# Ledger of designs, part 41: miniprotein binders against q6w4x9r395to579

Target 1, 185 residues: q6w4x9r395to579
Amino acid sequence: GHCSLEGGSFVTTFDARPYRFHGTCTYILLQSPQLPEDGALMAVYDKSGVSHSETSLVAVVYLSRQDKIVISQDEVVTNNGEAKWLPYKTRNITVFRQTSTHLQMATSFGLELVVQLRPIFQAYVTVGPQFRGQTRGLCGNFNGDTTDDFTTSMGIAEGTASLFVDSWRAGNCPAALERETDPCS

## First folded at step 5 (miniprotein)

Design U0
Fold by ESMFold2-Fast, scan of step 5:
Structure U0 (fold): chain B 185 residues (1-185), chain A 102 residues (1-102)
Amino acid sequence: as target 1 above (185 residues)
Amino acid sequence: SAELLEFLARYLVEKGLELLRRGDPSGLELIVEGVRLAVESGSPELIAEIAKKALELAKELLEQGRYEEAAELVARVAELLIEAGREEEAKRLIEEFRRLIE
């Protein structure tokens, strides 16, 4: 299965349902019992530099009991808050530069993540067949039926993306610090 | 450290060669990055090792009828060597490849 986060704010679920993402928080992209050590993949969205009414992907996070791997649009990779040189290897995860503009996170448990750094920060998630019917989050439930891809964290199938997206907000959602503008600009 | 750069160069080249062998063209950019790191490490032995491995894969690709991929691999590696001031190594790589296609 393939899920994509493209064009700053578009998502295509594992069941190929496209929708626009309008959030400015950290969201659960993928949770599954197939991920070891209570693993989850998360996506961080912030306001677009072009317009405050638009949002864009700014980082992807893989979180488990052992690891907190962050891949950000500024091309920094950290684990548990420490910057890492690429290629970065753990027992089950390798993060490396796939091309001059793409990073890949390969795993031993059937999850692959490719992040495009330039010209637009984008992410592509691939999961093996063992994940079928066992995923939840923004990438959908991977059950072969697009009508219930907007299943909220409460288990309700919604007809609209907005309620679906809001239900997958991470509990802690730190706002970006307000940046001062040059008053003489 | 030079040791870390050599480790990264070998890792990227090995992964890139594996991807290209399987038909994934993204492997070429991993090889390119690995060659750049090998040049930065300052190890002529590592550069020679990588050129030899690239030539070995090029030979395999030629035997499979994948002529354009073989030529692109050799051309990209030779170009990086020329940019790094390693013109003699680049000429040797090109000459060896020419012998394979003649």
Scores: ipSAE 0.000, ipTM 0.061, lowest interface PAE 25.8, mean pLDDT 74

Design U1
Fold by ESMFold2-Fast, scan of step 5:
Structure U1 (fold): chain B 185 residues (1-185), chain A 102 residues (1-102)
Amino acid sequence: as target 1 above (185 residues)
Amino acid sequence: SAELLEWLARYLVRKGLELLERGDPSGLELIVEGVRLAVESGSPELIAEIAKKALELAKELLEQGRYEEAAELVARVAELLIEAGREEEAKRLIEEFRRLIE
C-alpha cells in the first residue's frame, strides 16, 4: 500500500482517499502492531512562510522504544536528538540519499519511506501486505474500503477530515482546519 | 552485523536496478553502495550474485539502446571490485560484458 503527503498539506490514504488539512502539530501517520518496539511514523506540520492560512510538512519522524529518527526539510537527519551522517544504519533501519533530492528510510519490517527534499518537502509511505487492515493514523486503515478511512484514534469513523485529523495529534497542539480538494461541489 | 550488511546490500542493489530500469540514473549510485556493502560483508557468494545481477541489467539496458548507462554500470561496479581486491570478480564481469557488446 501507498500513502502520500504532498503539496504541503495534501494526504492520500493507503485506500486512495484524498484529503487536505491545515495544522501546526505532530500527527500520527501510521501505527500498527506490525511495527516493532511500539513503532509509529509521524508527520510534523507547521506554518508555511508568512501565510497564516497555509501549513506544510516540515519533518517526518519514526519513533520506537529505541529510536526517534527525524528527517527534516532542512536535510538534517537525527536519531534521539543527535545529527547523523548518511548513510545512517541501525539493525533494522537504514536512512540514505536515494537521489540528489530524495532520502529513503528502508526497514526490514515492511515499511519504506521516501522523502522529497526539493523543490517541495513531501513524503511517500509504502507498506507491505502484512499491514493490510492493521494500520491506524492519517494514512488510514488499509482495509480496501475508503468510506472508513477517517477512523479516529477512538475507533469512530467520521464523515469529514477535521475530527479525524485532530484525533491523531501527538501532544498539546492547536486543532487542525480541514480543507478538502473538491473540484466545485 | 554481517547479516545486516548482506540484507542492505541486496536491498540497495534491488532498488538501484529498479530505478535504472525506470530510467532514473540515481539507481547507479545505489548499486555502487550495495556492492561496497557486499564487499564489506566478506561474502564471495553475495559479491558474485550482485555482479551477475549487474550484468543482467547491463544486458537489458543494451537491448533498450541505453549503451552509455550499461557501460557506466559495468565500469563502476568493476572499478569498485578492483579497489576492494576482488580482481577475479571484476575480470569476469568485464569479460562477460565485452562479449555482449562485441
Scores: ipSAE 0.000, ipTM 0.079, lowest interface PAE 23.0, mean pLDDT 74

Design U10
Fold by ESMFold2-Fast, scan of step 5:
Structure U10 (fold): chain B 185 residues (1-185), chain A 98 residues (1-98)
Amino acid sequence: as target 1 above (185 residues)
Amino acid sequence: DPELAIELVLKGLRLLRRGDPSGLELIVEGVRLAVESGSPELIEFIARYALRLAEELLEQGRYEEAAELVARVAELLIEAGREEWAKEYIEWFRRLIE
């Protein structure tokens, strides 16, 4: 299954449900019992460089009991707060330059992340078939049904992206906005 | 607006997954709205989404529908003055079918 974070604030879930949100927080993209050591993939959103009222992806984080790997739009890769030179390898994870504009995080447990650095910071998440029906977070539940892709952290299916996104905040951050119409407000 | 374009492609996806080829028209309309918005980010997002749906159609053996979707999206990109993106889009599709 594929999940994508594109164009700054657009998401396509594993079940191919597209949506947009306006939030400036760290959000859980993917949690699954298939990820070792309570692993989770997270996305950091902040204000867009072109508009102060629009949000954009600024970093992707893989967090487990052992590792906190951060890949930022500034092309800095850290693990547990320490900057790393590429290629960077751990027992189960390798981060390397796939192309001059793309970084890849390959894992031994069926998760793959490709990050586009330029011209727009974007992320592409690939998971193996063992993840089917076993994912939670912004990338959806990967069950083949787009109707319940907005399942919140409490297990409730919501009709709106705003409530869904808010439920997957990974910290004490402002609530997401469903739409933005005035950049100066 | 972005939300309407996104809703149209989602509705089109659901129709195509039911085996209803009329979903293709909704996806193309979503791309058209994205082009009319003038947002490069939205245009790229929706166009790539349409390409992903073309992949799903190919996996189901629905080759004519996949080719029609790609051709119509490329035509809209050309009309919007994005000829280089349209060429790349057709080339990406060519790689999928080979």
Scores: ipSAE 0.011, ipTM 0.432, lowest interface PAE 9.4, mean pLDDT 76

Design U11
Fold by ESMFold2-Fast, scan of step 5:
Structure U11 (fold): chain B 185 residues (1-185), chain A 102 residues (1-102)
Amino acid sequence: as target 1 above (185 residues)
Amino acid sequence: SAEELEELAAELVEKGLELLRRGDPSGLELIVEGVRLAVESGSPELIRFIARYALVLAELLLEQGRYEEAAELVARVAELLIEAGREELAEYLIRWFRRLIE
C-alpha cells in the first residue's frame, strides 16, 4: 500500500482516498500491530509561510520503544534527540540519502518512508501486503474500502476529514511549543 | 564557557550553510570554524551534529561541481576530529564522502 503527504497539506490514504486538512500539531500517520516495539509513524504540521489558512508538513517521526527518529524539512535526521550521520543504521532501520533531494527510511518489517526535501517537503509511505487491514491513522485502514478511511482513534467512521484528523492528534503539538519558546533567551 | 562555544559553533555552521546555498564560497570557512568550536566545547552530540552539517555542505558543493572544495571541507573536518580523538567518526565521514562521489 501507498500513502502520500504532498503539497504541504494533501493526504492520499492507502486505499487511494484524497483529502486535505488544516491543522498544526503532531498527528499519527500509521499505527499497526505489524510495527515492532509499539511503533508508529507521525507527521508534524505547521502553518505555511504564505497563508494563515494553510498548513504544511515540517517533519516525519518514527517512534517506537527504542527509537524516536525525526526527519525534518531542514534536512536534519535525529534519533532520540541526537543528530545522526547518514547513512544511519539500527538493527532494523536504515536512513540514507536516496537522491540529492530524497531521503529514504528502509525497514526490515515492511515499512518504507521516502521524504522529498526539495523543492517542497513531502512524504511517501509504502507498506507491504502484511499491513492490509492492519493499519490505523491518517493513512487510513488499508482494507480496500475508501468509505471508512475516516475512522477515528475511537473506531468511529466520520463523514468529514476535520473530525477524523483531530482524533489522530498525538496530544503533543510541537508547532505550538516551537512558536512559544524563545531559544535565544 | 562550553555553552558559549556551542552557541557560536551552531551560529557559524548555520551562517556558512546559508552563504553556500546562496553561492558564496566563504561559507566553507565558517563551517570549518563551527566544527572547530564544537570540538573545543567537548559536546559529543554537537560534534556529531556539526560534522553532519559538514557532509550536507560537501554534498551541496558536489552538486555545484565544486569537487575540490568538497574534498577540502571533508579533509579539514576529518583532521579536526582526529585531533580530538574521534578517529572513528573521521573515518566514517571520509567513507561516506567517498560513497557520495562514486
Scores: ipSAE 0.000, ipTM 0.112, lowest interface PAE 18.3, mean pLDDT 73

Design U12
Fold by ESMFold2-Fast, scan of step 5:
Structure U12 (fold): chain B 185 residues (1-185), chain A 102 residues (1-102)
Amino acid sequence: as target 1 above (185 residues)
Amino acid sequence: SAEELEELAIELVEKGLELLERGDPSGLELIVEGVRLAVESGSPELIYFIARYALRLAEELLEQGRYEEAAELVARVAELLIEAGRELRAKWLIEWFRRLIE
C-alpha cells in the first residue's frame, strides 16, 4: 500500500482517498502492531510563511522506544536529538540519499519512506501486505474500503477530514512544533 | 470560500480521474474544471497535488496498455500546469514540471 503527503498539505490514504490538512500540529500518520518497539510514523505541519490560511508538511518523524528519527524540510536528519551524516544505519533502519532531492528510510519490517526535499517537502509511505487492515492514523486503515478511511483515534468513521485529522494529533501540538526548533531537544 | 473551492476542486478531479479510468473521456472536462477552481482558490500546492494524482493514473493506464488515453491525460495535465503556474505566479510549480520532463 501507498500513502502520500504532497503539495505541502494534501494526503492520499492507503485506500486512495484524498484530502487536505488545515492544521498546525504533529499528527500520527501510521500506527500498527506490525511496527516494532511501539513504533509510529508522524507528520509535523506548520503554517506557510506566505499565507496565514495555508499549512505545509515541515518534518516526518519515526518514533519507537529506541529511536526518534526526524527528517526535516531543511535537510537535517536527527536520531534522538543528534544530527546524523548519511547514510545512517541502525539495526533495522537505514536512512540514505536516494537522489540529490530525495531521502529514503528503508526498514526491515515492511515500511519504506521516501521524502522529497525540493521543490516542495513531501513524503511517500509504502507498506508491505502484512500491514493490510493493520494500520491506523492519517494514512487510513488499509482495508480496501475508502468509506471508512476517516476513522478517528476513537474508532468513529467521520464524513469530513477535519474531525478525523484533529483526532490524530500527537497531544501537545504547540510544544511539538517548538521542540523541533529547540537545539537542546 | 477558498476552502470550499479547494474541496470542490479535489472532488471534481477525483470524479474525473475515475471516469477516465473507466474509459469515459468526459472525465477530462471535470479535471479541467477542477484545476480552474484550484486556480480560483489561489493554491499552487493544490495544482501540484492534482498533477501528481493525474500522473499516477497515467502510469496505471500505461500498465494496462492504454497508451493513447495516458498520453492525452499527460498532455492535458502539462498544459494546465503551465497555465495555472503563470496565473498564480508560481515559478516553483513551472520549474518542478520542467525537471519532471527533462
Scores: ipSAE 0.000, ipTM 0.318, lowest interface PAE 11.5, mean pLDDT 76

Design U13
Fold by ESMFold2-Fast, scan of step 5:
Parts: C-alpha cells; sequence; structure tokens
Structure U13 (fold): chain B 185 residues (1-185), chain A 102 residues (1-102)
C-alpha cells in the first residue's frame, strides 16, 4: 500500500481516498502493531506562504522506543536530537539520499518513506501486505474499503476529513481552523 | 494481475530478508525472485522499494561480516534492474554499495 502527502496539505490514503486539511500540528500518519517497539510515523505541518495552502508539510518523524528520526524540509536529519550525515544507518533503518532532491528511509519491517525535498516538500509512504487492515492514522486503515478510511483515534468512522484529522493530532496544538470537505462525500 | 504480482513480490522480499537476518542464505533466492516479480509488475513504486530493500539487506549482511553474500545480492538485483530498463537505479545501487564497502 501507498500513502502520499503532497502539495502542501493533500493526503491520499492507503485505500486511495484523497482529502485535504488545514492545520499546524504534528499528526499521526501511521500506527500499527506491525511496527516494532511501538513505532509510529508522524507528519509535522506548519504555516505556509504558498497559494495552495495555509499550511504545508515541514517534517516527517519516525518515533519508536529506541529512535526519533526527524527528516526536515531543510534537509536536516536527526535521530534522538543529534544531527546525522547521510547515509545514516541503524540496525533496522537506513536513511540515505536517493537523488539530489529525494531522501529515503528504508526499513527491515515493511515500511518505507520517500521524502521529496525540492521543489516542494512531500512524502510518500509504502507498506507491505502484512500491514493490510493493521494501520491507523492519517493514511487510513488499509482494508480495501474507502468508506471507513476516516476512522478517528476513537474508532469512529466519520464522513468528513476535518474531524478525522483533528482526532490524530499529537501534542497540544489547536484544532484545524480551515476545513476541507471530503470530495467523495 | 499486477496487484497479485506486487503482493507476492513484497512477501518474497520480506521473507528473504528475514531468512538472511537469521543467517539462512536461502533468503537470497527469495529476494531475487521478489525483484523479478516486481520488475514484471511494472510498478515504479515497487521497483524503487525493492532496490531500497536490497540496500538495507546488503548493509545488514555487511554488518554481519557477510561480504560475499552482500556483493552477490547487489550484483543479482542490479542485473535484474538493467534487464528491466532501470539502468539508473542499478547504477545507484552499485554506487551506494561501493560506498558501504569503503
Amino acid sequence: as target 1 above (185 residues)
Amino acid sequence: SAEELESLAIELVAKGLELLERGDPSGLELIVEGVRLAVESGSPYLIRWIARYALVLAEELLEQGRYEEAAELVARVAELLIEAGREERAKFLIEWFRRLIE
């Protein structure tokens, strides 16, 4: 399965449900029992001056009990607060420069992240078939049914993106001020 | 179907990686077969994912001191990528492996 974060604040879920939101917070993209050591993938959104959105993706974070890997739009990669030169390798994760404009985080557990640095910061998440029906977060539940892709952190399927997105906030940021309706609703 | 080829390719590569991590060299053939199916599927995402998986696996083998197996894996995956017309991906894989050895 493939999930994408593009054009500032557009998201396409693993089940190919597109939506857009406006918010300035860290959001959980992917939680799964298939991720080792309570791993989770998160996205950081902040204010943007571009016409397509009030907010845009500024960093992607992989957090587990052992690692906090942050890939920033400024081409800075850190783990547990320490800046790392690429390629950067741990036991199960490698971060490297795929092209002059793309960084990649490859893992041994079926998760892959590609980050486009230029001309606009974007992220692409790939998960193996073992994640099918086993995911939660902004990327959806990967069960082949788009009608329940907006399942909140409380386990409720919503018809709109705004309630869904707000439920996956991490930290003490405010709820999204601008709201986009689901184009399929 | 393409989806069935993708699913099988992912499963074979993941299983092969686990076997090689455990010290079972039979995992190499599963990786190679998974790459072949990925190439057949024609998915650019899957082809990139497989090339990356090969890098991760090669690093793991190098970390374990298994230099010959790492080199063999990289060579065989690169050959499949070249056959599939993904020459630039093959060059990247080979160059990256060269850096790991150094």
Scores: ipSAE 0.000, ipTM 0.118, lowest interface PAE 17.2, mean pLDDT 73

Design U14
Fold by ESMFold2-Fast, scan of step 5:
Structure U14 (fold): chain B 185 residues (1-185), chain A 102 residues (1-102)
Amino acid sequence: as target 1 above (185 residues)
Amino acid sequence: SAEELEDLAIELVLKGLRLLRRGDPSGLELIVEGVRLAVESGSPLLIEWIARYALTLAEELLEQGRYEEAAELVARVAELLIEAGREERAKELIEEFRRLIE
């Protein structure tokens, strides 16, 4: 299955459901029992005028009990807060430059991440068939049914993206700006 | 705003897809309106998302024996792409659909 974060604000789930993502926080992209050491893939969004959206993807994070790998839009890769020289290899994860504009995080557990650095910071997530029906997060549940792709962190299927996205906010973040009811407010 | 048009386009496409999956052909008009709003928003990326999703639904409709609805969906989306000056993308969509029926 493929999930993509493109144009600074667009997401396509593993079941091919498109939606626009807006926010300034760290969000859980993918949680699964198939990820070792309680692993999770997360996306960091911040205000930026360099993409299609007022908010842009600025980093992708893989967090487990052993590793906190951060790949940022400025081509800096860290693990547990320390900058790493590429190619960087752990027991199950290798981060390397795939092309002049792309970094790849390859894993032994069926997760692949490709990050486009230029012209716009974008991420592409690929998971093996063992993840089918076993994913949670912004990338959806990978069960072949798009009607429940907006399943919140509480297990509730939503019809719209806004409640879904907010439910996958990770850690302590400032409250998202309320939807403006008037353009003049 | 472009952002509001994009959000509405996505909502209309998804509602239309749900209706079509339930056997309600009125869902096609919602998809068409969603594509129209996507074109008005000027987002090439959103247009690409919708084209891929329309092809996925067309494949599902073909598997259900709903050939006329699948063809109509692809034709209406392709027409909107041509109106938006995206003729090459419309040709790609039609060719992709043609391969599904061969």
Scores: ipSAE 0.000, ipTM 0.213, lowest interface PAE 12.6, mean pLDDT 74

Design U2
Fold by ESMFold2-Fast, scan of step 5:
Structure U2 (fold): chain B 185 residues (1-185), chain A 102 residues (1-102)
Amino acid sequence: as target 1 above (185 residues)
Amino acid sequence: SAELLEFLARYLVEKGLELLRRGDPSGLELIVEGVRLAVESGSPLLIEYIAKIALRLAEELLEQGRYEEAAELVARVAELLIEAGREEEAKRLIEEFRRLIE
C-alpha cells in the first residue's frame, strides 16, 4: 500500500482516497499492531504562506518505545534528539540519501518512507501486505474500501475530512520543531 | 551555563543562515561564532546539528553558483570541529561536501 502527503496539505490514503486539510499540529499518520514496540508514524504541520489558513508538512516522525526519528524540511535527521549523519543505521531502520532531493527510511518490518526535500517537502509511505486492514490514522485503514477511510480515533466513519483529521491529533510538535508564533502578526 | 551557551549558539547559527541566504556574507561570521559556542558547550547533539545545517547551506550555496562561499563555510566549520577534538564530525562534513561537488 501507498500513502502520500503532497503539495503541503494534500493526503492520499492507502485505499487511494484523496483529501486536503488545514492543521498546525502533530498528527498520527499510521498506527498498526504490525509496527514493533508500539511504533507510530506521525506528520507535523505548520503555517505556510501569507494566508493564515494555509498549512504545510514540515516534518515526519517515527516514534516507538526505542526510537524517535525526526526528518524535517530543514534536511536534518535526528533520533532521540540527536542529529545523525547519513546513512544512519539502527538494528531495524536505515535512513539514507537516495538522491540529492530525496531521503529514504527503510525498515525490517515492512514500512518504507521516502521524503522529497525539494522543491516542496513531501512524504510517501509504503507498507507491505501484512498491514492490510491493520492500519489506522491519516493514511486510512487499508481495507480496500475508500468509504470508511475517514475512520476517527474513536472508530467512527465520517463522511468529511475535518472531524477525521482532528481525531488524529497527537499534541504539540516535537521540541526540535517547536516555534512560538505570534497570532497577532 | 551550558544551556545558555546552547541557546546562544543556535541563535547565532540561525541568524547567520538567514543572512547568507539573503546574500549577506557577514552571516558566515555569525555561523562560525555559533559553532565556537556549540563546541564550548560540550553538547554533541548541538555540534552535530550545526554541522548538518552547515552542509545543507553549503549545498544551497552550490546550487546558487556561490562556490567560494560554500567551500569557505565547510572549511571554517571543519577547522573549528578539528580544533575542538571532533575530528570524526569534521571528516564526515568534508566527505559529504566532497560528494556534493563530484
Scores: ipSAE 0.000, ipTM 0.158, lowest interface PAE 20.0, mean pLDDT 74

Design U3
Fold by ESMFold2-Fast, scan of step 5:
Structure U3 (fold): chain B 185 residues (1-185), chain A 102 residues (1-102)
Amino acid sequence: as target 1 above (185 residues)
Amino acid sequence: SAELLEFLARYLVEKGLELLRRGDPSGLELIVEGVRLAVESGSPILIEWIAERALELAKELLEQGRYEEAAELVARVAELLIEAGREEEAKRLIEEFRRLIE
């Protein structure tokens, strides 16, 4: 399955449900028992552009008991707080420059991340079929049903993106603003 | 960035506390890393927040009869704060915990 974080503020879930939100926090993008060592993929959003209402993706983080890999919009890659030259390899993860504008994080456990650095910072998450019905977070539950893709961290299916997004905040951050546009009309 | 470092510290502490709450001792390792990042960030508010969150979980553990786990959590956080030169916060955390067990 494929999940995308595009245009600064748009997300398309693994079940292909698009939505938009405004937030200035770190959010859980993907949690799954299929990720080793309590792994989680997270997305960091902050204020962007000249508009006071716009927020955008500024970093993607892969966190496990062994690794804390951060890929930022400034093209800096760190693991456990130390800057790394590319290509960077661990036992199960390789981060490398795929093109002049794209970085890729490849893993041995069925997760792949592609980050577009320019002209706008964007992320694309691919997971293998073993993740079907086994995911939680902003990318949805990957169960083939888009109507429950807004399942909160407490297991409640919401009709709006704002409550869903707010439930996946990692830490003490302001609540996300109600989304400006509804892709479901 | 400093803001990203603070967000990561908060996430690691919250995840570590969640793991400890459900009985997974590996949560202590995440808390250790979160405290380390908080110290590097230079945010005294973040250090105070960590001490408060650790004390809150220690209270929950005590209410569940999990005294040794509560004591280990408080001791480890206090030790990290002392190592970071935050002796007053460490002392206050230990004193507050001792009041709970009286």
Scores: ipSAE 0.000, ipTM 0.079, lowest interface PAE 24.5, mean pLDDT 75

Design U4
Fold by ESMFold2-Fast, scan of step 5:
Structure U4 (fold): chain B 185 residues (1-185), chain A 102 residues (1-102)
Amino acid sequence: as target 1 above (185 residues)
Amino acid sequence: SAELLEFLARYLVEKGLELLRRGDPSGLELIVEGVRLAVESGSPYLIELIAKFALRLAEELLEQGRYEEAAELVARVAELLIEAGREEEAKRLIEEFRRLIE
C-alpha cells in the first residue's frame, strides 16, 4: 500500500481516499502492531511561507523505543537529537540520499519512506502486505474500504476530514505552536 | 581529489563534533579544519550541511549550560565562511544562533 503527502497539504490514504490536510501540529501518520518497539510515523505541519491561510509539511518523524529519526525540510537528519551524515544505518533502518532532491528511509520491517526535499517538501509512505487492516493514523486503516478511512483515534468513522485529523494530534497543539513561534524556545 | 577532500572534511567534522560533545575542546580544531577542507573542495552542499550541524551542536551545548563553547563554535565557523566569501551564510548562521540565546 501507498500513502502520499503532497503539494504541502494534500493526503492520499492507503485505500486511495484523497483529502486536504490543514493543521499546525505533529500528527500520527501511521501506527501499527507491525512496527517494532512501539514504532510510529509522524508528520509535522506548519504555516506555509507562500500562503498564510494554508499549512505545509515541514518534517517527518519515525519514533520508537530506540530511535527518534527526524527528516526536516532543511535537509538535516537527526536521531535522538543528534545530526547524522548520510547514509545513516541503525539495526533495522537505513536513511540515504536517493537523488539530489530525495531522501529514502528503508526498513527491515516492511515500511519505506521517500521524502522529496525540493521544490516542495513531500513524503511517500509504502507498506508491505503484512500491514493490511492493521494501520491507524492519517494514512487510513488499509482495509480496502474508503468509507471508513476517516477513523478517529477513538475508533469512530467520520464523514469529513476535520475531526479525523484533529483526533490524530500527537501533542498539545497550543504548546507546540508557542514553542515554534518563540525565538527563545 | 575533490571527492577525497569531501570525505576527509566529513570525517574531521564528525570526529570533532563527537569530541566536543564529550567535553574535549580539541574537537573544535578538527571541526575548523574540516570546514576549511569543505570550502576548498567547492561543495556547496557539504558547506551548508556543516553549518547546520554546527548550529545543532551549539544548541545542544547551550542546553547543557556550555555557553562559551557554543559561542566559540559558531564564531569560528562563521569566521571561516566570511574568509571564504560566504558572508550571507555566515550572517544567517550568526542570526540563527542569536535567536537561540535571546
Scores: ipSAE 0.000, ipTM 0.210, lowest interface PAE 18.7, mean pLDDT 76

Design U5
Fold by ESMFold2-Fast, scan of step 5:
Structure U5 (fold): chain B 185 residues (1-185), chain A 102 residues (1-102)
Amino acid sequence: as target 1 above (185 residues)
Amino acid sequence: SAELLEWLARYLVRKGLELLERGDPSGLELIVEGVRLAVESGSPLLIEYIAKIALRLAEELLEQGRYEEAAELVARVAELLIEAGREEEAKRLIEEFRRLIE
């Protein structure tokens, strides 16, 4: 399955449901029992000032009990707060420069992430068939039905994106308290 | 870690909701434990969102005529929020539930 984060405000779920995302927090993109050591893929959004969206993707994070790999729009890769030179390898994960404008995180457990650095920071998530029906987060539940793709972190299927998106916030939301006119997604 | 506690809290709340939707009252205990772990994690956003979901579920239980389960869910979640020093979230939950039953 394929999930994309594009144009600073657009998400397409694994079941191909498109929606717009406007927020300035860290959000859970993907959680699954198929990810080792309680792994999760997360996205960090911040204000961008772009004409088609007021928020943009600024970093993608893979978090597990052993690793916190951050890939930022500034082309910096860190693990547990330490900058890493590419190619960077762990036991099950390799981060490398795929092209002059793209980084790739390849894993042994059926997850692949491609990050476009230029001209716009974007992310593309690919998961193997073992993830079917076993994903949750902003990328949806990968069950072949788009009707319930807005399933919140508590398992409630919403008809709109706003409560769905809010339910998947994962810390780092100090700006949310200060926003008075946050647009609905 | 706080992130693992937050993950486990979300998992327990989700499982509890699935059980209650199937008519299994043991789901209430899983939701309650999830709230307890959310409090321990220190995630105010997760705590606030759990309170909102508890109200939404209580509303759905009321629509199904499951009055006792709705009241017990709200009471037990509110008690944990009060115990955790989240009195504003507990107060909002109780007041909104009161509006639904009037």
Scores: ipSAE 0.000, ipTM 0.163, lowest interface PAE 19.6, mean pLDDT 75

Design U6
Fold by ESMFold2-Fast, scan of step 5:
Structure U6 (fold): chain B 185 residues (1-185), chain A 102 residues (1-102)
Amino acid sequence: as target 1 above (185 residues)
Amino acid sequence: SAELLEWLARYLVRKGLELLERGDPSGLELIVEGVRLAVESGSPILIEWIAERALELAKELLEQGRYEEAAELVARVAELLIEAGREEEAKRLIEEFRRLIE
């Protein structure tokens, strides 16, 4: 399945339900028992100058017990706070430049992330069939039924995107400077 | 090829909306091409995405007092959707824009 983060804060879930929100926090994009070492994919949003939305995606984070890989809109890739030259390889993850405008994070566990750097920073998430019905977060539950795509972190199916999105916030959103110190899980 | 068509459609729409926001009318031509590629891809979700992006920019243009540009954007996207046989998507786009101006 595919999940996309486009146009500031527009999201299309794995079950193809589109929604939009306005946020300036770090949000849990994808959690699953299929991700090794308690892994999670997270999205960081901040205020933007793009007219499509008042907020935009500024970084994508893959966090596990071993790694904190950050891919930011300024084209810097870090792991555990240390800048990495591409291609960057770990045992299960490779980050590389797919095209002049795109970075790709390929994994051995069925997760693929493509990040568009220009003209707008955006992300595209692909997961293999083993993730079906085993995902939670902004990308939905990947169960083939769109009626429960807005399942909150508390397991409640909501009728609106705003309560759903707020439930997947990874930390406090009081100021941009504090977003990096927010708890990520 | 459907994935590449979707990627290219999204790119053209995003670039076109950026140009329109800056006051460059050539952005409409890029959006037109993006819609045509979206129709060719056969993806109803991509059409929905384009409509949402157009509405977001239209709202910003309205807030800036750029009423005719907002109306032109929505009208052109709706016309393309009607031409492509996506009348329900066009109807929803027009109805949502109507809510913004009332």
Scores: ipSAE 0.000, ipTM 0.101, lowest interface PAE 21.1, mean pLDDT 74

